# Designs tried in a protein design chat: miniprotein binders against F-BAR domain only protein 1 (FCHO1). Part 3

Target 1, 248 residues: F-BAR domain only protein 1 (FCHO1), of Homo sapiens (Human) (o14526r1to248)
Amino acid sequence: MSYFGEHFWGEKNHGFEVLYHSVKQGPISTKELADFIRERATIEETYSKAMAKLSKLASNGTPMGTFAPLWEVFRVSSDKLALCHLELTRKLQDLIKDVLRYGEEQLKTHKKCKEEVVSTLDAVQVLSGVSQLLPKSRENYLNRCMDQERLRRESTSQKEMDKAETKTKKAAESLRRSVEKYNSARADFEQKMLDSALRFQAMEETHLRHMKALLGSYAHSVEDTHVQIGQVHEEFKQNIENVSVEML

## First folded at step 3 (miniprotein)

Design T4
Fold by ESMFold2-Fast, scan of step 4:
Structure T4 (fold): chain B 248 residues (1-248), chain A 81 residues (1-81)
Amino acid sequence: as target 1 above (248 residues)
Amino acid sequence: SPDRIQALDRLIQFLREILELAQRGDPRTLELAIDEVNALIRLMEFAAERTGNEDAIRRAQEALDEAIRAVQELRDKLDSG
């Protein structure tokens, strides 16, 4: 007899469906990440352009007299901030390319995965079909056995006993073929379900690792830009301090 | 279901009778006898599962274990001949 209860295939089938759905979300999340970074890059580009325009106000035309050196300090600082944000825009655009390259590789893996899933679902369907037919063959054989036992107790003729024995043997042979089909279908189903589950787990782990690495690159680019912005701000403060207030 | 328990016990009896006939060694029918026993083994596993009675399932498991060992011995003899 099987180890019924140690592994309930209904639970594994539910797990398969849940895991496969999660795997399918992978390429979607990769595309969503690219879209997010693209919008973030647009924000940075917009800031850069606005800051460059503001810099022109600081340097263009009307400031006169003793305040002119402070307008220069604003201009220099504004230009440097514009450049910091433009550089971040460029880094984010490069990161989008990395995300898309990963997406292309992911699609190749998912194509193979889909082929294996179709094969697994075919195995499920075959097992389901055989499982529905098997009880009929089983019931028939049990009835033949019961009939043979009844005739034995009633001390029936040898001819009738031989006939009952032949019917039982034919029912056993029919059931044997049904059982062989069931055992084959079940073994194929079990192996494919296990293989699919392990593949799904590996794919999810690989996807998480790639996504973490891409987010790490995003974080590093933003952090580097913040450090540069802090440096620009420090230079701004120093440049203000260096403007002389003494009139000779 | 008492009827299913009785049917399972009857299957156990027939399995043992067929094994005894196979073990007596009619060489011309040995391969067919092995096939018939294997069919009964598979049927008994399914019948026991659907019977839902612990004692009946235990008796069936004992008979199945005995039959599986006997079939292996018969197969070894067939392969040696």
Scores: ipSAE 0.000, ipTM 0.130, lowest interface PAE 22.4, mean pLDDT 75
ESMFold2 (binder alone), alone request of step 3: mean pLDDT 75; pTM 0.641

Design U11 (from U6 with A33L A47L A60L)
Fold by ESMFold2-Fast, scan of step 4:
Structure U11 (fold): chain B 248 residues (1-248), chain A 80 residues (1-80)
Amino acid sequence: as target 1 above (248 residues)
Amino acid sequence: SPERIQDLQRLIDELRRILEQADEGDPRTLWELLRQVADLEQLIIELAERTGNPEAIMRLLEALYEAIRAVSDLRQRLEG
């Protein structure tokens, strides 16, 4: 019985540890998101700098005469594209700051979570200890009852019967205290396990909601930049069309 | 008192029937059986302190302990 109790509660502890492990992955994923956005920002900054250099090279090497207005249109468009990507770089750098700020708040929440986990594990140890001691108290009480009944059947002296009755009553008192300790430890364990499970679920849901919001901000920034790029290219087409072919 | 002894015996017999019909499923359901066992132990101990019939109480506790042993045996089968 004590062997069964220990292994049964170990199964519940394994479930708890699996859920807690999942929760601990939260801050790791927040850091990974910041790293991803940082790499993405570097790509945008690199593109912006390359386009700016290309625009400068076009300005320095352009042929003079009738084609000059088209080189100007090309230069202006290239400069505007460089600016679009530079603006995205700045937006992504601001988003990284938001991710890191969330990460700091997340660490505070996780510190409190660790304290509660220690409390839950302490309750597990208490329950395990009480569970192991309870069978011996039960066996002692049963033995005292059996002895008292044997003496009753053997028609022993009143003094011996009174002594056996006193021993049985003391054993019952000890067993009651052991059962009360077990019930108290079990109730505390069950409450803490339930509280932990609900907290882990809430933390996972809150983290996923936060991550979705941060990804939404990322998507919005990228989408806004793509709209601006489309506008730059439309202006480019119109500026080409507006170049006069008259040699006056 | 005699009616209460019969009621407790009936509950122990019901617990044994539930154990005999238990599927080899998720052992997590066994925590409910352990709770019921603890509650029955408490009730039997309370009765023992109120009644002068240790023989009847002894029989109830032995029946309960046999049921707990069956729970242990079921757990061993589920995990073996």
Scores: ipSAE 0.000, ipTM 0.326, lowest interface PAE 13.7, mean pLDDT 75
ESMFold2 (binder alone), alone request of step 3: mean pLDDT 70; pTM 0.563

Design U12 (from U6 with A22L A60I A67L)
Amino acid sequence: SPERIQDLQRLIDELRRILEQLDEGDPRTLWEALRQVADLEQLIIEAAERTGNPEAIMRILEALYELIRAVSDLRQRLEG
ESMFold2 (binder alone), alone request of step 3: mean pLDDT 65; pTM 0.503

Design U13 (from U6 with Q9L R16M)
Amino acid sequence: SPERIQDLLRLIDELMRILEQADEGDPRTLWEALRQVADLEQLIIEAAERTGNPEAIMRALEALYEAIRAVSDLRQRLEG
ESMFold2 (binder alone), alone request of step 3: mean pLDDT 67; pTM 0.516

Design U15 (from U6 with Q9L L15F A33L E41M A47L)
Amino acid sequence: SPERIQDLLRLIDEFRRILEQADEGDPRTLWELLRQVADLMQLIIELAERTGNPEAIMRALEALYEAIRAVSDLRQRLEG
ESMFold2 (binder alone), alone request of step 3: mean pLDDT 66; pTM 0.488

Design U18
Fold by ESMFold2-Fast, scan of step 4:
Structure U18 (fold): chain B 248 residues (1-248), chain A 80 residues (1-80)
Amino acid sequence: as target 1 above (248 residues)
Amino acid sequence: DTDEIQRLLELVNRLTEILNRAKAGDPKTMWDALREVARIEDMIIDAAEHSGDPDTIMQALDALYQAIRTVSEIRDKIEG
């Protein structure tokens, strides 16, 4: 038995509601991931714009001074950093589209899940109804048996005894039908509960795998940007060293 | 498709109206709203499939997630 199966069965109908509520939280987490990435992309875009502005400051450095070549080195480095962060912004925007596409898939799965939940709840209602009727059928049968026994002790007419016997037989058949309905409703309920528990488990596992993959894409994009930033910095150091000190 | 986008936005607006009415209502009004919300929720999912516009889909998802949260709050209040 799975985790969801054990929880589902142990808590009867309340377990079903708890598991279904958990499944419904999946789409919310997907939306929250999209929101987080959107905010992260805004941070990168803001950095990119700020670096582009800083690059213009380097471009306004005194062109007639001995420091002019170093201002150029700052400008080139600042521009390249701005581009690195702008590229990350675009990658994150693309990732948001991937997250939203997955969210759309989840909503379709949620709709299908809701249809199956209705079916399972119908089975619960049927079982509940049959469970309520079974004690009444049993009580009626018991009362008919008691009446038949009382009439026998009172040495009642054969006609009245025959009537009592007929009523008892009809009550016995009614009880038999109630037991059959209960057994059928119970089997249907158990099968649908098991199917729902397995489905909910599969949905949660699938959701976790998708979320991990999306986070992996996020991590890869950030890592790629860090590598590019390192390359820009190494180039910056080399460009400084290449500025000639010789004056003519 | 502009018509598909317009339909989805109208459904989102309708969902918001229903939820706002439910928040201010009595138990009967809240139950009626929950039934209507379920119907509109299904229609939004169907319309989003045909819109193709990321911004509109995002707006629809936001509305659906807000509805799921608000429905839970309303249900808790009714069952209280």
Scores: ipSAE 0.000, ipTM 0.277, lowest interface PAE 14.3, mean pLDDT 75
ESMFold2 (binder alone), alone request of step 3: mean pLDDT 69; pTM 0.533

Design U19
Fold by ESMFold2-Fast, scan of step 4:
Structure U19 (fold): chain B 248 residues (1-248), chain A 80 residues (1-80)
Amino acid sequence: as target 1 above (248 residues)
Amino acid sequence: SKEEIEKFIKLIEELKEIFEKAKKGNPKEVWKALREIAELEEKAIKIAEELGNEEAIMKALEAIYKAIREASEIRKKLEG
């Protein structure tokens, strides 16, 4: 009932190669996720550095007099925002390490998968070879049987009949062995194809779960940072309110 | 043993009817029939082996051979 299982039964096992190719794309998507997070971390680092520079500018440009407390409020807020984004940068860098570590574990799993794929492909090759020989063995047996029947009708000598019978028995034995090899090869092929399809499906599902978990970590880090930014903004508003108009 | 071969011959007659309908312009029925012939070939050989009867094997293979030949000729016409 599985889409993957049905695809494995395709002509010349093209379905197997398609499914295996899809599985091999997993490590590529893992690397692409690491690259995406790395670019995102660079954005945060750039923002952090810019806010730190803005804080220094506010400090150096602070006018002496009435507005001095408000410039201090801007400096404090800018420093805290720079810190929030720097912390996110560090969290994202740690997440990149987790993604890359998963990628390495994934490659080990894929190496084991390759070994099992080789076994499955060997079964395909065996079935292909036996499949090509079976029609010839069958035709030879039928031809020997027809020859034996022809000789019987022609009132041939007993010696010639005995020779024909021997040839027919040898052809029958050869056909029997070819059929046994074909049935055995087909059963092995079908079992290995089913096992491979189930394994590929499990690998894809496991990969999707891991990628979702990594994205969850990404979302949590971003959310935590946004909460802290909101707190910095509330402090900013409160610090403004605390500046007295009574300064005259 | 003879009864099992008679059942197999009936199955081949059914496939013949499917082939005759397919060659009038239904390619899907031809491909289905070709797949069913392969399954019947496997089944017939297993039955003949269980019977240990050379005559039964010969009759089963003769019927299969005829069906495969007819299917091959139909396929050539569809491919050509």
Scores: ipSAE 0.000, ipTM 0.146, lowest interface PAE 19.5, mean pLDDT 71
ESMFold2 (binder alone), alone request of step 3: mean pLDDT 65; pTM 0.451

Design U3
Fold by ESMFold2-Fast, scan of step 4:
Structure U3 (fold): chain B 248 residues (1-248), chain A 80 residues (1-80)
Amino acid sequence: as target 1 above (248 residues)
Amino acid sequence: TPEQLRDLVQRIRELMEEARRLIEGNPREVWDLLRRIAELEDEVIQLAEQTGDEEVIMELLEAVYRLIRKISDLRKQGSE
């Protein structure tokens, strides 16, 4: 029994099982993305806090020193860099909320899909059961036919021939019903397998699209921050040039 | 709750033990096992909706999906 089940049902259902498990792993990747962004946000927040502390060093000493205007330029630049990284931290925290919201959406989609998955699994079990019964029904019919032929050749009594004919007709009807059940179960199985496969493919495509969009938002936030950092450094250079070399 | 989490972890452990036995004896019953995993997933989702904690929800769901993946891997080993 196990050989038939393993080779027949394993081969036919391999695609469904692979797609089913792939879809179920979607929420894992969503959680992993949220975790990654959370760690990245912590790095940015740490940088921001460290830069703010560094800015205070530029504020040391007396305001009356000849170098004071340059320390002020350094302080302003450091504060602006701290703010750039703090803004990125906030943007990443917002993105984490978007990722988690998508995760919740995935759970709802999986819940809706569950009924269809269960229905498909039921169809597999029904077809499997009918597939096992069909050979027995066929064997019984063949045995009744052989018995009837044997009795015919042996010139048996009319009563025994009538009994054999009745048994053969009953076996034929049973086989006909078994074939109809098999055909019906197979059609239902094939339709539900196709529906499930298409559903799983759509879910996988939707997941990949969402993940790409979330990564795109991540990339955009980082790029915006790099642009702002570049502007801060350009201002820093200009502010240095604006400090007078004239002795007061 | 901690009690519901403990019960869920035990059910995951029981399903893993059952998966190993079924793969060795009756590969066809993997479909029945998948149905039971789907029922477990439904319970996790219901518990998650009651809790309202997104982190707890994702943590529990991840545990279920890791179980599904491991069962799939064990089935592949049994079919080879």
Scores: ipSAE 0.000, ipTM 0.181, lowest interface PAE 19.0, mean pLDDT 72
ESMFold2 (binder alone), alone request of step 3: mean pLDDT 65; pTM 0.477

Design U4
Fold by ESMFold2-Fast, scan of step 4:
Structure U4 (fold): chain B 248 residues (1-248), chain A 80 residues (1-80)
Amino acid sequence: as target 1 above (248 residues)
Amino acid sequence: SPDEIERLADKIREFLEELQRLADGDPRTAWELLRKVAELENELIRLAESLGNDEAIMRALELVYEAIRLLSEIRREGKD
């Protein structure tokens, strides 16, 4: 049972529901982002651990032979590369905490939004109630007018005419109040519907802005790590060049 | 006066026509026009009652009902 359909048809009511549904997808997308980053962090941690194992192989690679300096170069490079990926893992774990913190704020905002939607539905109930009073008040007024005209035709006493006039005026006053209540309830309902739609739009925009910022942090962390990896690789190349090839 | 009732009625019709003319669906503008129509309807009713005759009151109520009907038509979306 929805009273929205009694007052609004077609795309306006449908648009309101579609927008509200989109707003409700916000917290889901926040959780999905956290899950994505968590899996990405696991990849980095796995890489780091694998590189550490590889470094141990280089450490055991024939220390007394001609190739010993090259094994040392591999060991140093592998350890530093493992560290770069471990640092990215930690940065991503911190970002997950930021995402979850935003998620908590988002849930509080969504609960408030739910309360305001309930307030809008309450305004619909009020409008429905006053709308039912209007036809009854109008019918009463028309019946009093007809009764007054009938008495006029019957050449009744002034006293009876005065009484009929008084009843008609009271009925007109009741109808006037019913119309005023209807207009007030309608205006309140329209305002709350509009406020809800604008609030939904603002929530969607704020959510997109927050998600973009979180993705920006993700991109920055990855970029920073790529720079560090590049530096490790340049050091690796330099260390290779420093190994002497001259032998006696 | 009767002239003031007709002036208010004309103003109400102007705002309703402006609402019907809105194609972009700007919600804020539509809301402001709806609120203004409601204010003028209340002024019309008060003015009619101050005149104290049944004909003026009935005329005012007919104009209010006309406004309600047209607003209902404007509220229907996707076809109207």
Scores: ipSAE 0.000, ipTM 0.137, lowest interface PAE 20.8, mean pLDDT 73
ESMFold2 (binder alone), alone request of step 3: mean pLDDT 66; pTM 0.518

Design U6
Fold by ESMFold2-Fast, scan of step 4:
Structure U6 (fold): chain B 248 residues (1-248), chain A 80 residues (1-80)
Amino acid sequence: as target 1 above (248 residues)
Amino acid sequence: SPERIQDLQRLIDELRRILEQADEGDPRTLWEALRQVADLEQLIIEAAERTGNPEAIMRALEALYEAIRAVSDLRQRLEG
């Protein structure tokens, strides 16, 4: 069995439906990725706003007393964390735009795919029509053959035999033409089905490559933010150490 | 609509039933079954188009391809 044939005669009746269903899930997964990143951006924005409020708390701490320099350390680190998470929010919003742009391209490809599916369905209609004619042509030919054989056994006139032979030859020609039309329609349909399967495979591969690239961009943005957060924390530790006990 | 999809599935099920019940030993009975299959193929195409659903259309195409191959195999036996 060919790859194409195995999909139709496989143990689970894979067929074109499995390949097309998978392809159809592509745009859905693109939208789901955009939705996921949008929720992730909201988390970052929420964190940023909360840290900004926490910074105000540190700023409003008692300015008199031994702990005042440490409130300043908390304020600075809280402000810097708020900024880091706000920047990630902006980066994720930009990534959502890239995902949606890809989604638009994907929908155009899927519209073309639908048109080609309709074209394949038209080829099936042609094949079905031609297929219906073949049994009728075959039955007529068989009936003419039986009639000719009966007349031969009955020892009829040469004129009657010639007439029966002519009818059989005409029926044979009709059957031959019906078979040729069927073979042509079948070949066209099989080619269109194969082309569709190869297109579905190519669309799936292209989709996976695009999704991987988008996830790579997501990972890079998150990683950059983690590096910045680490730097803020290191500065926080250094700022604590720099507060002199001897000032008291 | 769900009803149009259900109508399509009913036609597909009927097509498969006729193919499974075909009498391979009788040429006249087999040709009659092949005629019924051809009629159902047309009805399935029309029903699939009425759904406007690409997944339903592909399900119909899968069933039709299975039928076309089965019919081809049966015709080769009749002609051989």
Scores: ipSAE 0.000, ipTM 0.079, lowest interface PAE 26.0, mean pLDDT 76
ESMFold2 (binder alone), alone request of step 3: mean pLDDT 81; pTM 0.779

Design U7 (from U6 with E41M)
Fold by ESMFold2-Fast, scan of step 4:
Structure U7 (fold): chain B 248 residues (1-248), chain A 80 residues (1-80)
Amino acid sequence: as target 1 above (248 residues)
Amino acid sequence: SPERIQDLQRLIDELRRILEQADEGDPRTLWEALRQVADLMQLIIEAAERTGNPEAIMRALEALYEAIRAVSDLRQRLEG
């Protein structure tokens, strides 16, 4: 049994390790999301600053005259565009707070998960140990049975027969206890492996739901900004149209 | 509107005062300051949009850029 048992237990342990590895990637992806949003916020801030600087340069280059009202319209709309991008920066920084808060919750869940993994691995070690003892107990029992049978055939003294019977009974009890320990260790191992697999699956599903929600918030913030940019552009077009070309 | 420009300037001045005080080392005060800064930034954005004055909007943007940097620095320090 040792060859096939070791191979099958190795395959089950490999599956466990693959699932656990996947679960451990969760907190890494949470940190990566926070980093992505942080970089994205920097892009928005940089665009805002560049646009504001460009708006300021335009006002200094234009002399006073008939074109002045159009430059004011241009500057106001450009500055409002810069403001839209800065508002997105602020919203994204707020979202980072939510990502980090979720990360803190993950750390608590993962700490508990690590404790359960240790318990499961301990069960693996116990099963391995008991599995190695079982063949020795079985061999000892068989040897005692053979010795008792040999003594019967040789017509040995009653005292010697009683002694052999006692040894066989003790070996039988030892084997029975080894089998019971093996069955208990196997049952505990199987239960903990099943519990771990179900928990890993639940953790991955929960993580995916949280990540989807956070990405949804990101998408919503970006969409709101695009709507505001569209409104600023529409106001810009209307303000251009409202500038009078008539002279008195 | 001169009144809207004055309202915006008051919000900017309040923001700068809170940011300057936040540097001074009480963790309880830091958390409260961070919350107040976030609220004021939103109010400043809304007020700036309503002015229609390019100089006022530019002053608001400059104050908001400083606030974003300060908020980022404070968060990094609190996170350790």
Scores: ipSAE 0.225, ipTM 0.724, lowest interface PAE 4.6, mean pLDDT 83
ESMFold2 (binder alone), alone request of step 3: mean pLDDT 81; pTM 0.773

Design UL1
Fold by ESMFold2-Fast, scan of step 4:
Structure UL1 (fold): chain B 248 residues (1-248), chain A 101 residues (1-101)
Amino acid sequence: as target 1 above (248 residues)
Amino acid sequence: SPERIDELMKRIEELQRLIDELRRILEQADEGDPRTLWEALRQVADLEQLIIEAAERLDELYKQTGNPEAILELVERIMRALEALYEAIRAVSDLRQRLEG
């Protein structure tokens, strides 16, 4: 068992609830990731639109004169930068769809988990009920045995001895039944608690693995875009060098 | 009859030793894996069954023997074993609360 198994035991269901609360935070973090990427995509879209506007200013501002070739270089570069950031916007929007799709699958898994949690909590209640009755059955049986032995020593009537024997037999049957109920309830409880702990651990590990993969996709998209931006900048520098001083 | 009484006495003493062993396992559980708690709970249930079997043998023996003093001693030993088991169950519950605290 893991750290999760250790926290399963507590007064009533407190430890179980702590583990389950951690699992429930999974879908919330998935939604938060989608929201973060959405805001990041908006930044890229805003940059793209601003660069397109700046490109138009370069085109319309001073199209005539000796500086026209340099304004053309700015226009081309600005348009290409706008496109790079627009492409990143689209990549991030696609990633948001992947995050949301994972979130939907996660909700289905959590619904099944909630049903199993209810079953486990029912087992806890059964075990608690049986556990409270067992000591009373033990004490009654032992008291009946002691009473029967006392009566035997006192040379009591046969009728009184028969009555004591009957009471002891009934107490023994009741105790045996209580022990069997306790053992069955305990075994069911232990199995369900173990199953729940392993499931919660697996869900948390799977969630962390998925979140890491989604962040990796985010990083890769950003990195690819930075490479493209670098290429646009190199072309910009080369285009400047290609403008002759005699043409300026 | 005396041989059967001695046999049951030895069985009850062995159960007491197993209960003491369980207590030692529970004392080490705070430093250990939570699987130790699960193993302790299994051992408690197994011990409860063995003690109930001993109590049933006592009822059969009581009907057959003419020695009431020996039967009273067996009843007292079974009662002590059940009390020790109940203390072990309580210790398991206390450990459970500590692990979740």
Scores: ipSAE 0.000, ipTM 0.235, lowest interface PAE 15.4, mean pLDDT 71
ESMFold2 (binder alone), alone request of step 3: mean pLDDT 72; pTM 0.622

## First folded at step 4 (miniprotein)

Design B0 (from U6 with W31D R35E A38R E41L I45R M58E Y65Q S72R)
Fold by ESMFold2-Fast, scan of step 4:
Structure B0 (fold): chain B 248 residues (1-248), chain A 80 residues (1-80)
Amino acid sequence: as target 1 above (248 residues)
Amino acid sequence: SPERIQDLQRLIDELRRILEQADEGDPRTLDEALEQVRDLLQLIREAAERTGNPEAIERALEALQEAIRAVRDLRQRLEG
């Protein structure tokens, strides 16, 4: 096949776009994390309020007779459980603030990244332009050489030979400049593409590290709450056992 | 041609060798490795382009992505 460099550069530019697209998804994922934690906090708050209301029902249980102490055990347990979930709600609300703060910092970094991407795309455009000029300069030079050789074989006048030589020299100089511009544009393009790719990877790593840390905080808060819930349940069982069944 | 594919594979192998041999405890060695990796990245790109083979180009892109991550890590080590 005659398909050479064009497909490779096309795939490299596609790779650049894929990496940049991934980087641009960063702020979206940060917002989505905040939304997820907010919904989770609402679940905890709803549970807390429901348990507090349930505690009131236990408080309204039959106040006379031997059964009253068991309603008190339910009331105490329900109140403590409501408090555990309320504390988790507060911790999650604080975590949302941390996520949003990171999001603000991330947007500033992305603004700078966008400016650098524009520079990289400009280099792509320059390389494309000079790449089109090189074949034309080469063809012109070859045509001037052929014309000069034809005139030489025809034993033409010195004036005509001098004119042909001057045109060939000008074409050679034009070709030389086109080659230099191509080499320079290619080097600039390659360097900027590499720098952009490295920057995108660094941004993705930094984002993943931040997200992992935020999830770690989330996990720790939830784990702490689960431990507290377990303690409340153990106290509940012990309080039931401590209710006296023996009558005088 | 088979020779161009072999040339590309040799450059990719050389890149992996340099990355594996980099001594993260020696800033001078890391700086030299980073320079060599940058040079090889461009040579690999050029070799893949000359091949015109989609499979070879895909292999080169994979190597470049691995190298980008490794170069990022080395650069952060040197700068950090």
Scores: ipSAE 0.000, ipTM 0.105, lowest interface PAE 22.7, mean pLDDT 75

